VHH binders against q86b00r158to499. Designs and how they scored, part 13

Target 1, 342 residues: q86b00r158to499
Amino acid sequence: PRNSLQRAIDRLKNKFGISLKGSFEEEFYLIKKGDNNNSSVASLLNSIEKLDHGTFANYHSLDCYGDILEKITNALEEQGLPIEQLLSESGSGQFEITIDYTDIMEACDRHIIVRQTINSIASYNGYIATFIPKPFDGLVGSGCHAHLSLWDTNDSNLTPDANGECGLSLVNQFFIGGLLKHSKSLTALFNTTPNSYKRLKPFYWSGCNVSWGLDNKESFIRIPSSPFSATDGCSNFEIKTIDHTSNPYLAMAGIIHAGFDGIENSIAPPPPTSLFDQSVLNNQLIPSNFEDAIQSLKENHYLCENIGNDISNAFIHVKLAENKILKELSDDDQILKLLELF

## First folded at step 4 (VHH)

Design g16 (framework vhh_rezetamig_d1)
Fold by ESMFold2-Fast, scan of step 4:
Structure g16 (fold): chain B 342 residues (1-342), chain A 129 residues (1-129)
Amino acid sequence: as target 1 above (342 residues)
Amino acid sequence: QLQLQESGPGLVKPSETLSLTCTVSGGSISSSYYYWGWIRQPPGKGLEWIGHIYYSGNTYYNPSLENRVTISVDTSKNQFSLKLSSVTAADTAVYYCARPRKSGYDLKTGNYYYGMDVRGQGTLVTVSS
């Protein structure tokens, strides 16, 4: 899949002289392992049960997890990964780490390294880190939001235009038009398990409306703004739906090919949607399950051909088989199976 | 499931005080673990954090609004409220009550964001002249 992304990068650069830069916001839970269980599986089930009942809700995350978070951040920085921010959801054991933005291929490589580092450091120190999209029914889900920007061959950011819609340049608006056109098919690449779709629901700040807009967390494409000062336009755009079950190289290849279609064909996005508009207009959603998402991808000959027909066919076949197996498991067994994978 | 619901007049005259209440159900506001707050989105603009309150009464306000905003909590009713004085047409917005998520920003791009992890449906407040 890394070669698929390289071909997408080359296509965008060769045709338009445009490159993509970005970063991922890594959301995950940390769960303390039990000392007296013979099996880590029994420990995991007990920990999941406690979190579902809000037992850990009384803990302040940074106060209670300071040592493990310090070890994780030190290990990331020792690997040359600059941390831009660390946030915690107070008392739930959920954290978010964002690494500095870089060229898109390196951003995907960093995403893999960050996950491996978090898992290894957590495990060594008596914790389980989980990247499952919706591991606990009573708690918020975990995604890996992508922040993306367009750049020219002189390393100038092409994303902003103060006079453009939502502070975005025309070329970026066309890129977004392509993303929205292909949004249902992209969902198959972004969210590859039944569990992914427990997180993707309207009014959950998950970004499942086929729309875009300023600070609109319900939109598929969110444009961040500054609440404290004016800017000369927005420097990046965000896709919130991506979760850790995605292959980042395939997800980004899909994004680039979709955006390329937008630029090539001058696809204007619909008018931007505010949270106000979405309170009355919630009528176009991304697929609510993997089967519908994968069907959209199967019917999208443009994306499948440009990603590579062999790669696309293998992805579709493997992921349909995996989802069939997962759906036959109880919710608890599905979580245990996903913990082996993510 | 935790639910938040805004209530209050949808129309306010210029120079008057905008008053909204948030009712929390499915969970207790008397938690030392959480803050409770308000955000708004004017039509065609980005999100603006208004402020938040701890159950003990400690408040944190957006510096741009702090001379006009008051947030209070009533733990016996499981409610918190917003008062915004001296309103103008610029205060027309959808107002959300929410349980705030820690604020963050992208250091390289300089864009801030202030998000909420649980929010109400939102209520439109129009300031008419």
Scores: ipSAE 0.000, ipTM 0.175, lowest interface PAE 18.8, mean pLDDT 79

Design g17 (framework vhh_rezetamig_d1)
Fold by ESMFold2-Fast, scan of step 4:
Structure g17 (fold): chain B 342 residues (1-342), chain A 129 residues (1-129)
Amino acid sequence: as target 1 above (342 residues)
Amino acid sequence: QLQLQESGPGLVKPSETLSLTCTVSGGSISSSYYYWGWIRQPPGKGLEWIGHIWHSGNTYYNPSLENRVTISVDTSKNQFSLKLSSVTAADTAVYYCARPRKSGYDLKTGNYYYGMDVRGQGTLVTVSS
């Protein structure tokens, strides 16, 4: 799949002189192992829930995990991965690490290294790090948000236009039009397990609406407002639905081909939506399960052909088979299976 | 370096229970994020996955063997074990303890094929009266 992304990058650059840059927000839980070195998901979940009863859990979790977070960040920086931010998230023991954005291929490579480093350092120091989309019922899920921007061959950011809708250039609006057109099919590439769909719920700020808008956390495409430079427009756009079960190379290849379609066919996105828009006609949701998402992908000949028919067919067959097996497992056993993979 | 070593009797009578233990050295079962399991190779046949276990004790068994097989883990000893009850001559095989990995999916049965990431040297178990 790395070669599939390279072909997508080359296609966009050769046809339009446009390159994609991006970064991932890595959300994950850290779980401290017991003194006896014997752990189970049920025991760890119980332990986390007890800590979550604290009044200032967000700040307390950062304090309690200071040593391990320092080791993780030192290991990332030692590998030449520049850390943009580290945050304590709303879940007890949940964190987010973002690496500086770069060319999209390097961003995907960094994403893989970051996950491997976090898992390795956590394990060595008596913790379990998990990137599972919804590891704990009743607690917030873990995503892998992507921030993306369009650039020309002179290394100029093509994303902003102060006079454009939501501060975006016309070319970026067309790219988003393509993303929204293909959003249901892209969901299959972004969210590849039954567990993924436990995280993707309306009103949990996961980006389930087939829409876009300024600071709209329920939209498939979120446009972050820029307090720094409202006059210059918005510097990037965000996809929040992506989780760690995605292959980042395939996910980004899909994004590039979808955006390419938008630019080539001048696909205007629908009007941007506010978080509180109650219009039924504009309130479409992404698929609520993997089978519906994969069916949308199967019917999307454009994406499958451009990603590569052999790669697309293999992905569809393997992931349908994997989901069938996962659905036969209890939720706890499914989590244990996913820990093997992530 | 991670090493797995099988131990147990090489000869078992029909109708008895086969018991094998795997000792893990150079790594810890409780601090690894892998399944630990058993695979066998009957004479003249391919590898057959028996089952595997997560360090928490959750088990996954080959459906053809599920009524006869029990896999357990002892993280304090860094060991996991196999018990296969009511053995017959068809259970004669080289038994490997292994860290299994997915190697494919069988559309007919709806189950994964498992290969070996790391395995022991294997131990021959003969079932004969």
Scores: ipSAE 0.000, ipTM 0.111, lowest interface PAE 20.0, mean pLDDT 79

Design g18 (framework vhh_rezetamig_d1)
Fold by ESMFold2-Fast, scan of step 4:
Structure g18 (fold): chain B 342 residues (1-342), chain A 129 residues (1-129)
Amino acid sequence: as target 1 above (342 residues)
Amino acid sequence: QLQLQESGPGLVKPSETLSLTCTVSGGSISSSYYYWGWIRQPPGKGLEWIGHIYHSGNTYYNPSLENRVTISVDTSKNQFSLKLSSVTAADTAVYYCARPRYTGYDLKTGNYYYGMDVRGQGTLVTVSS
């Protein structure tokens, strides 16, 4: 898939002189391993259950996480990955790490390295890091939000326009128009397991409305405000639905081809939707399950052809088979299988 | 069957303001899906993008022209208009109103390059005393 992304990057650059830069917000849970290992599987599920019920305060204090988080951030920085942000999230033991912006291919490479580093450091220090989209009922899910911006060959940000809709340039609005046109098909590339769709629910701040807008956490495309957006426009846009079951190269290839379609065909997005403007009952949602998402992708000849028909067909075949197997498992067994993979 | 039609004077004196109106028929300009714009072609030269307007009134102008250009929209009349002030002989061109299609961006000039998805017939505006 890395070659598929390279072809997408080259297509955008060669036709329009535009390159993409980005970064991922890496959301994950840290679970401290117990000192009694009667059953590692049962012990893990019991620990997850205790976190879900909020009874772990004495064992998973901020002091406990401070040491492991410092080791993770030091390991990332030693590898030349500058950390822009580290936050505790609303889930008990849930954290978010964001690496600085870079060219989109490098951003995808960094995404792989960050996840591998977090898993390795956590494991070595008696923790389990999990990137499963929805490991705990009743707690927030984990995604890998993508922050993206458009740049020219002279390294100037083409994203902002203070006089533009939501502070965005016209070319960026067209890119978003393409993303929204292809949003149902992109969902198949972004969210590849049944567990992914337990996270993608309305009112969970997951971005499952086929819409866009300034600071709208329910929109597929969120335009983050910043102190600088008041004078210069918005510097980036965000896709919140992507989770860690995604292949980042394939997901980004899809994003670039969708945005390319938007620019080439001057596809204006629909009017932006405010978070406060929730009266529109006809808001479309992205697919609520993988089978519907995959069906949208199968019917999207533009996206499949540009990604590569052999790659698209292999993806569809493999992921349909995987989802069928996963759906036959109990919820707990699905979590255990996903924990081996993510 | 969407149709666009330019109207306005074909002759403008130097230093005056060029004013053109585009009337849209067969569709509404109150569309969240499209921008409406002006493009011109000077004699013997290529197309030059002037600017776009969204139905909300938000405008995007060619940086080379932005100090002289104003585009406005009147959704009740299904029209949008161009005003270009302080004209010179260099502003002599065929002016088209259009629903634009993006084809590229030039950082050196700050210009967006647009093709025409749907356009009017064009109107020749001559700047002469």
Scores: ipSAE 0.005, ipTM 0.324, lowest interface PAE 10.8, mean pLDDT 80

Design g19 (framework vhh_rezetamig_d1)
Fold by ESMFold2-Fast, scan of step 4:
Structure g19 (fold): chain B 342 residues (1-342), chain A 129 residues (1-129)
Amino acid sequence: as target 1 above (342 residues)
Amino acid sequence: QLQLQESGPGLVKPSETLSLTCTVSGGSISSSYYYWGWIRQPPGKGLEWIGHIYHSGNTYYNPSLENRVTISVDTSKNQFSLKLSSVTAADTAVYYCARPRKQGYDLKTGNYYYGMDVRGQGTLVTVSS
């Protein structure tokens, strides 16, 4: 898959003189192991609930997250990974780590290292770190949001244009047009398990609408404003649907080839949508399950050929087989299986 | 209220260039994040999309016309213009300037499709010697 991404990068650079840069927002849960922990999901959920209630009611237990988070951040920084931010998320025991922006290949490499470091440090210190998209019913899901921008050979950011629609340059608008055209097929590369689709629902801020817009957390492509009155335009765009079941190299290769199609064929995106336009929310959705997503990818000759027919066929075959096995398991057994993998 | 008004010659000789201008009032091209474009209706036929432009100068043309059409914008005059070269009798039509609205993406054709939000009253252009 890494070679597939390199081919995509080379194709975009050689034809248009454009490079992609980005960063991932790593969302995950930390679960403290205890004497009451066994291998069931119900026992893990009980441990989370007890720890969460104890953290609110007993301030002596509040330091447990501080200690482990400090060890995680120190280990990442010691590996030369500059941390842009660390946030507590709305889920009980849920956190987000973002590493500084860089070239897209390096961003994917860093993503792999960050996950391995978090898992190792957590495990050594008596915690389970999980990157499962929807590990617990009633708790928020964990994504792997990607922030992306287009750059030229002079290291100039091609993404912004203060006079452009939503503060975006024409070339970036075409790139987004390509992404929206291929959005259903890209979903197969971004969200590869039945569990992924429990997180991807309208009104859950997951980006399920086949749309784009300024600060629209329901759109497939979100354009962040910061500050809202900026005259220089927007510096990046965000894809929120990606989760940790994706292969980052394959996901980014798909993104680059889709965006290439947009630029090559001057594909204008539809008008940007407001978060509060309810008429769009029900009519333009990405696939709601993996089978529909993979069928869209199978029918997308352009993406499969450019990613590489051997790689695309292997991906489709392997992921259909994995999903069939997972769907035969109970929800709890699926989570236990996914904990071994993520 | 936003209003669009076409202006230009009603008669053009075959092989010459048709030039039309649209004046926008009640709104500013340079401060709006809309496309501005041209559409035509030949006698007895349906509407045909010619092309549109963003205020930055970025253009999108009907592939059937792209080798002959140029759309430009002058934000200082709050106007945008159409130039259609090498005209023939087939270019005889009522020409409208419009603010197009993208309505969606057609997965079957692989194309975005456009409607009109606001348009001018139209101007008849006849191509004859």
Scores: ipSAE 0.000, ipTM 0.117, lowest interface PAE 20.9, mean pLDDT 78

Design g20 (framework vhh_rezetamig_d1)
Fold by ESMFold2-Fast, scan of step 4:
Structure g20 (fold): chain B 342 residues (1-342), chain A 129 residues (1-129)
Amino acid sequence: as target 1 above (342 residues)
Amino acid sequence: QLQLQESGPGLVKPSETLSLTCTVSGGSISSSYYYWGWIRQPPGKGLEWIGHIYHSGNTYYNPSLENRVTISVDTSKNQFSLKLSSVTAADTAVYYCARPRRMGYDLKTGNYYYGMDVRGQGTLVTVSS
């Protein structure tokens, strides 16, 4: 599907002189091996939870995480992957690594390498790294948020306009209009397992509302604010729903073709919504399960034809078969199976 | 052998920017593959990680402070620096430059954890009119 992304990139550049740049925020859990020999979900969760007990226990646990995080970041830097940020996330034992902005194809290549490096270094040092979207019901989910911007052939950022809605240029607003039009179909490319949909819930900062807005974590498209957005405009936009079960090349090809439709047909997005207004004004949600998402994709001839009919048909058939197998397993057995894959 | 030394004003007015510099001696920042950073300790409280920088310029900031913090490195002077904008009385603390290790943040407790391989002696910064 790397070739599918290249075709999407070429289409956008040849018609409009526009290129996409981006980066992923990689969220994952680290679970220390040892007390975890029986490989049950309860055992894995207990390994994370007991390290949180008391001030002394928390300090000791973080000492171990500090060491493994240094090894991971050193391994990434040694491979020439410029790390922008490493954070502890809101879930215990959950972390986020962000790689510097780059051309979209390279961003997708980096996404694959980052996951491979984290898994390899974690494993060698007695940890399990997991990228499962919702590995534990009581804990926060893990995504790979995409930050994206539009650029011209002179390498100028076309995303901002201080006088535009949410500090965005008109061309970027049209791109977003396309993304929102195709949002239900894009969800099938972004979130490909039953487990993905346990993470995508209203009022849990998951971005499952078919809307956009400034700093709105409930919207499908979030526009990050900056201290200078009033004078400079916004430099990027964010899609939060993408998780590690996606093929990044196929997901990004879908994004580019959807945005292309927005620009080509001057599709204005609806008015932006604030987080406060989201539950009142916006009652449209992305699909709540994979079967509804894939049905939306099947009905979207525009996306399927532009991605490539053979690729789209293969994706639909393979993913429906995989989801059928996963759904025959208990929730806990699904997690154990997904640990083999992610 | 490796030594770090903080320098900067001991008194900063509310709303102003706190600026500190760390000078590294006995080793070169650019010849090291370590992070270089800042940690602070308010009177009577624990250590709080502020952020750190790799010699390439890549920065990692405490999320609670990241909108106010800038850390930069000058390999030609063998120095790295901290700027903390819009200071308040809550920013009164002893500030340490350090080569940090084993650090993170626990969102459940709201506490930052620290590890220091090498550190400076610390400099007290008081935010007062």
Scores: ipSAE 0.000, ipTM 0.130, lowest interface PAE 21.8, mean pLDDT 78

Design g21 (framework vhh_rezetamig_d1)
Fold by ESMFold2-Fast, scan of step 4:
Structure g21 (fold): chain B 342 residues (1-342), chain A 129 residues (1-129)
Amino acid sequence: as target 1 above (342 residues)
Amino acid sequence: QLQLQESGPGLVKPSETLSLTCTVSGGSISSSFYYWGWIRQPPGKGLEWIGHIYHSGNTYYNPSLENRVTISVDTSKNQFSLKLSSVTAADTAVYYCARPRTLGYDLKTGNYYYGMDVRGQGTLVTVSS
């Protein structure tokens, strides 16, 4: 898959003189080990709740994850991974780590190292770290949001244009047009288990509408607004649907080939959508299950041929077999099995 | 100082081909950052998008017109052209060449639409015998 990404990178650079840079937002849960908590999903959730809830005697222990988070961040920094951001939501046991922006191949390599490091440090210190897209019903899911930008051979950011729609250059709008054209097929590469589709729901900020727009968290492509100056335009665009079941090299190869199609064929995106335009919401959605997503990919000869027919066929066969096995299990048993993998 | 200028016959007979050329001055048509396109306004109606072209030759046409429309680009002359075949009285309109601000696609209807950055002054084309 890494060679597939390299071919995609080379294709974009050789044809248009464009390179892709990016970073991933790593979302995960930390669960304290104990009391045979691996025996049920309910026992795992109870473990998180016990750790987060205090008594008056423990009022000053508000951040019970401080020690483990420090060990994780220290291990990442020692490996030369510059941490841009660490966020937590008190009481939920869920965290987000963002590594600094870099070229897309290095971003994918860093993504793998980050997950391995988090899992290893957590496990060694009596925690389970999990990247499962939707481990707990009624709690937020864990994504792997990608922030992406286009750059030229002189290392200038081609993404912004203050006079462009949503502050984006025309070349970036074409790239997005390609992404939206191929969005249903890309979903198969981004979201590879039945559990992934429990996270991908309208009105849950997951980005499952086949649309794009400024700060629109329901759109497949979200354009972050400029924080300080509209005259600078937008520096990047975001794909929120990607989760940790994806192979990052295949996901990014798919993105590059889809965006390439957009530029090569001057594919204009649809009009940007507002969160407030209810008449457009749900008019076109990404697939709601893996079977529909993989069928879209199977019918997409352009993506399959450019990724490589051997790689695409292997991916389709392996993921269909995996999903068949997972679907034989109850939802809770799927979670327990996925804990061994993610 | 980018300027677009339409040229071509103001009268076309029914069933014949309408042919217009747009000359671009003050900027290069070979820019990778822009579409170049055609729009029209029939009498008493709103603007209607005809199609767009990229300097590579890749084209996008209004589905209602796609079987009759050809847009081509000549980068050596800094020009792009429109041919609309089998014209009828319904094709009577003011025709504009344009560099669109934003080209869009309506997901609900499956139709393209446009916003304009720069356009020519327009040329009236009447379809009559």
Scores: ipSAE 0.000, ipTM 0.177, lowest interface PAE 16.3, mean pLDDT 79

Design g22 (framework vhh_rezetamig_d1)
Fold by ESMFold2-Fast, scan of step 4:
Structure g22 (fold): chain B 342 residues (1-342), chain A 129 residues (1-129)
Amino acid sequence: as target 1 above (342 residues)
Amino acid sequence: QLQLQESGPGLVKPSETLSLTCTVSGGSISSSYYYWGWIRQPPGKGLEWIGHIYHSGNTYYNPSLENRVTISVDTSKNQFSLKLSSVTAADTAVYYCARPRKHGYDLKTGNYYYGMDVRGQGTLVTVSS
């Protein structure tokens, strides 16, 4: 799929003189290894709960994960991966690491390295790191958000326009128009297991609405607010629905071809939506299951042809077979199976 | 400070080609951030979208006019132009060049709603012998 992404990059650059830069927000759970961690989901959840209780002492810091997180971030930095942000979710053993942005091919390469590094350091230090989209029904899901920006051949950011809607240039609006047009098909590339769709629910800040807007966490495309007077700041846009079951090269190739269609055909997106606008509740949604998503992709001849018919057909065939196998398992057994893969 | 100004003939004979030019001042037409287009208003009727062009050369035309209309850009002169062939009395209208802004998009139908962000003063074109 890396070659598919390279072709998409070349197509955008050769036709419009535009390149993509980006970064991924890596969300994951850290689970302390124990005697029965591999035998049940309840055992895994119990391990998280034990770690949180173990830090109740007379110290000002209650973060029992401090040592392992330091080892992970040090290992990433030693590999030349500058950490932009590290966040923890209160009380759940869930974390988010964001690496500084770079050219899109390198961003995808970094994504692979980051996941391998987190998994290896966690494992070596007595933890299980999991990137499963929804490992625990009562807890928050784990995504792999992509932050993206458009650049010209002079390395100038084409994304911002202070006078444009949501502070975005017209070319970026067209790119987003293409993304929204192809959103249902892109969902098949972004969210490739039944478990992925347990995370993608309205009213859970997952980005299920086929819409876009400033700081709108329910929109498929979120535009993060930034101080417009800052000369060192760069405007970007975010796709929140992507999870770790995606192949980043294939997902990003899809994004680039969809955005290309938007620019090529001057596809304006709908007006941006505010989270505070009650009409958001009635917006069109992305597919709620993998079968509907993959059917949308099958019917999208433009996207399949540009990604490559052989690779698209192989992806569809493999993922349908994988989903059939997973669906024959109980929810808990499916999670244990996914733990071997993610 | 951005200004658009139409120029061209005020009278065109039936069956001939109408040719109008828009000159852009106070901004560059070669900017990747905008598109440029033409709209018209026949006497006593509403505005009718003719078409627009993006800096890449990509054009969108009103389907009812598509077989007769050509829009082009001349970045060296900071101008864009309209050619409308085989004109009839029905083409009599005030013609405006514009930097159009799309106001909305219907996801179900794929149709766009257009408005004018910046517009020229307009030029009356009469089609008669």
Scores: ipSAE 0.000, ipTM 0.129, lowest interface PAE 20.1, mean pLDDT 79

Design g23 (framework vhh_rezetamig_d1)
Fold by ESMFold2-Fast, scan of step 4:
Structure g23 (fold): chain B 342 residues (1-342), chain A 129 residues (1-129)
Amino acid sequence: as target 1 above (342 residues)
Amino acid sequence: QLQLQESGPGLVKPSETLSLTCTVSGGSISSSYYYWGWIRQPPGKGLEWIGHIYHSGNTYYNPSLENRVTISVDTSKNQFSLKLSSVTAADTAVYYCARPRKSGYDLKTGNWYYGMDVRGQGTLVTVSS
C-alpha cells in the first residue's frame, strides 16, 4: 500500500504540480493492567473508571496519568518525532497526541511509529493503550483525524485564498468537491470494522454529513477557522471520520485520487454548511455500516482502478472476510479480539 | 489559574542579542504536557511563530529564524527564555510567551504559525541604536 500512496502522490504532482501535506491527531485510551483485567470488557472499563474517577475535570485526569504520559512523550521526542500537543480528551482515560505536519508519506510513516511507540511504552509500564474506534459503550470513540493542505512545487501553501469560499483557494475547493463525490467509497478505506460504525453517529461531531463548512464538526470536511493570520484565508482542512483500523497509506491514496478527480473535472462542492443551520442535520450521511461502505467502493471503478485493481480487490476481499468473522462474535468478544489487533 | 508573564529589556541595539524570560504561575512547566514557546507581532503585521520547547529541553524553531534563536527552560524557577541573536530593525515587535496551538500557516516562512492557547500580555521590543 505504501507503493499505492507513492503512485497517488506522483500522479497529483506530475499532472498539477501539487503535493499534499498532513498531520494526524492520534486518539487512544490508556488502561492500567492488573491481574486478569484484560480478560473482559467490564474489567477493562473498571480499570479506567478507577484511575480517572472523580468530578475534577482535566486536572484530575492529567494528574493520575502524568507519569505514563511523560514517558510516552519523552519516547516520541527521543525518536525525533515533533509533538505539537498532548490533550486529555472527553473520555475517561482518553488522550490525544498531535504530531507536527509534514509531507503526506512521512505523515503516514510517523503515524505508524507513533502508534508502535505508544503501545510499547504503555505495555512496558503496566498499561494497555488501545486505538479501537469504540471500545466502550457510553464513552466517546477514538478517531485518527487528518489535517491536510495542498502545496506547490516551490513549497508554497495553495490552500488559502482570502477571497475564496471559507477562505479556501479554488483548487482546494475542487479537491474538496472530489472528496465529497467519493465520500461513501472513502469511508470503506477509513473505517474498516463493524466497531468503527458504532463511533460514526450523526449529532456527535463525528463528521458523518456529506458536506463541508467552516468549523462545522458534523461535516465530512471541516475547515478550521484561524483568528491569528500573517496571511488571509484558511491554512488546512480536516477529515474526522478516519479511525485507527484504516491503512493510512490506502486512506491517503484514496484521498489523493478523489481530490485529483475534483481538480481534473473542476468539481465544485455544494455551498458550505453551518453547524447551526437546521438543514445540515438532514443532509446525506456517509454509510452507517461497513457492508454499505464497501459496496460503494466496489461500484467506484475510478477509485479502485487508480488505487490499483489488485490492491482494491484484495482489500475488499480481506475486509469483507474479517467483518464476517467479527460479526459472528458477541460485542464484548469483538472488543477483546480488536484489542489484540489495535 | 495559569498565567504567563514576559520580562526583559524593551530596547536592543542592532547586531546584539535580544533576551526575554517568561515566568509561569498557577501551574508547573515540568508538570505540563504542552510545549512552551514564543511568538511575535511586528508593527502592522500578523503573528509569527518563533519556536517552542518541551520541559525536557527539546526545541522546535521557525526555520526562517533557527540560526539566530535559542529557547531554554529552567524548571526550578518555572521559567523559559528566548535569545535572538544578531538583531535588526526587522526584529522590532511585540513578543509574547505562550502555550501554543497550531492556528494556521504562514506562506512567507513556509511554516505553521501558532495561536495563543494561554499567553502573556506581550512586551514591546524595539531594535534601535
Scores: ipSAE 0.000, ipTM 0.171, lowest interface PAE 17.7, mean pLDDT 79

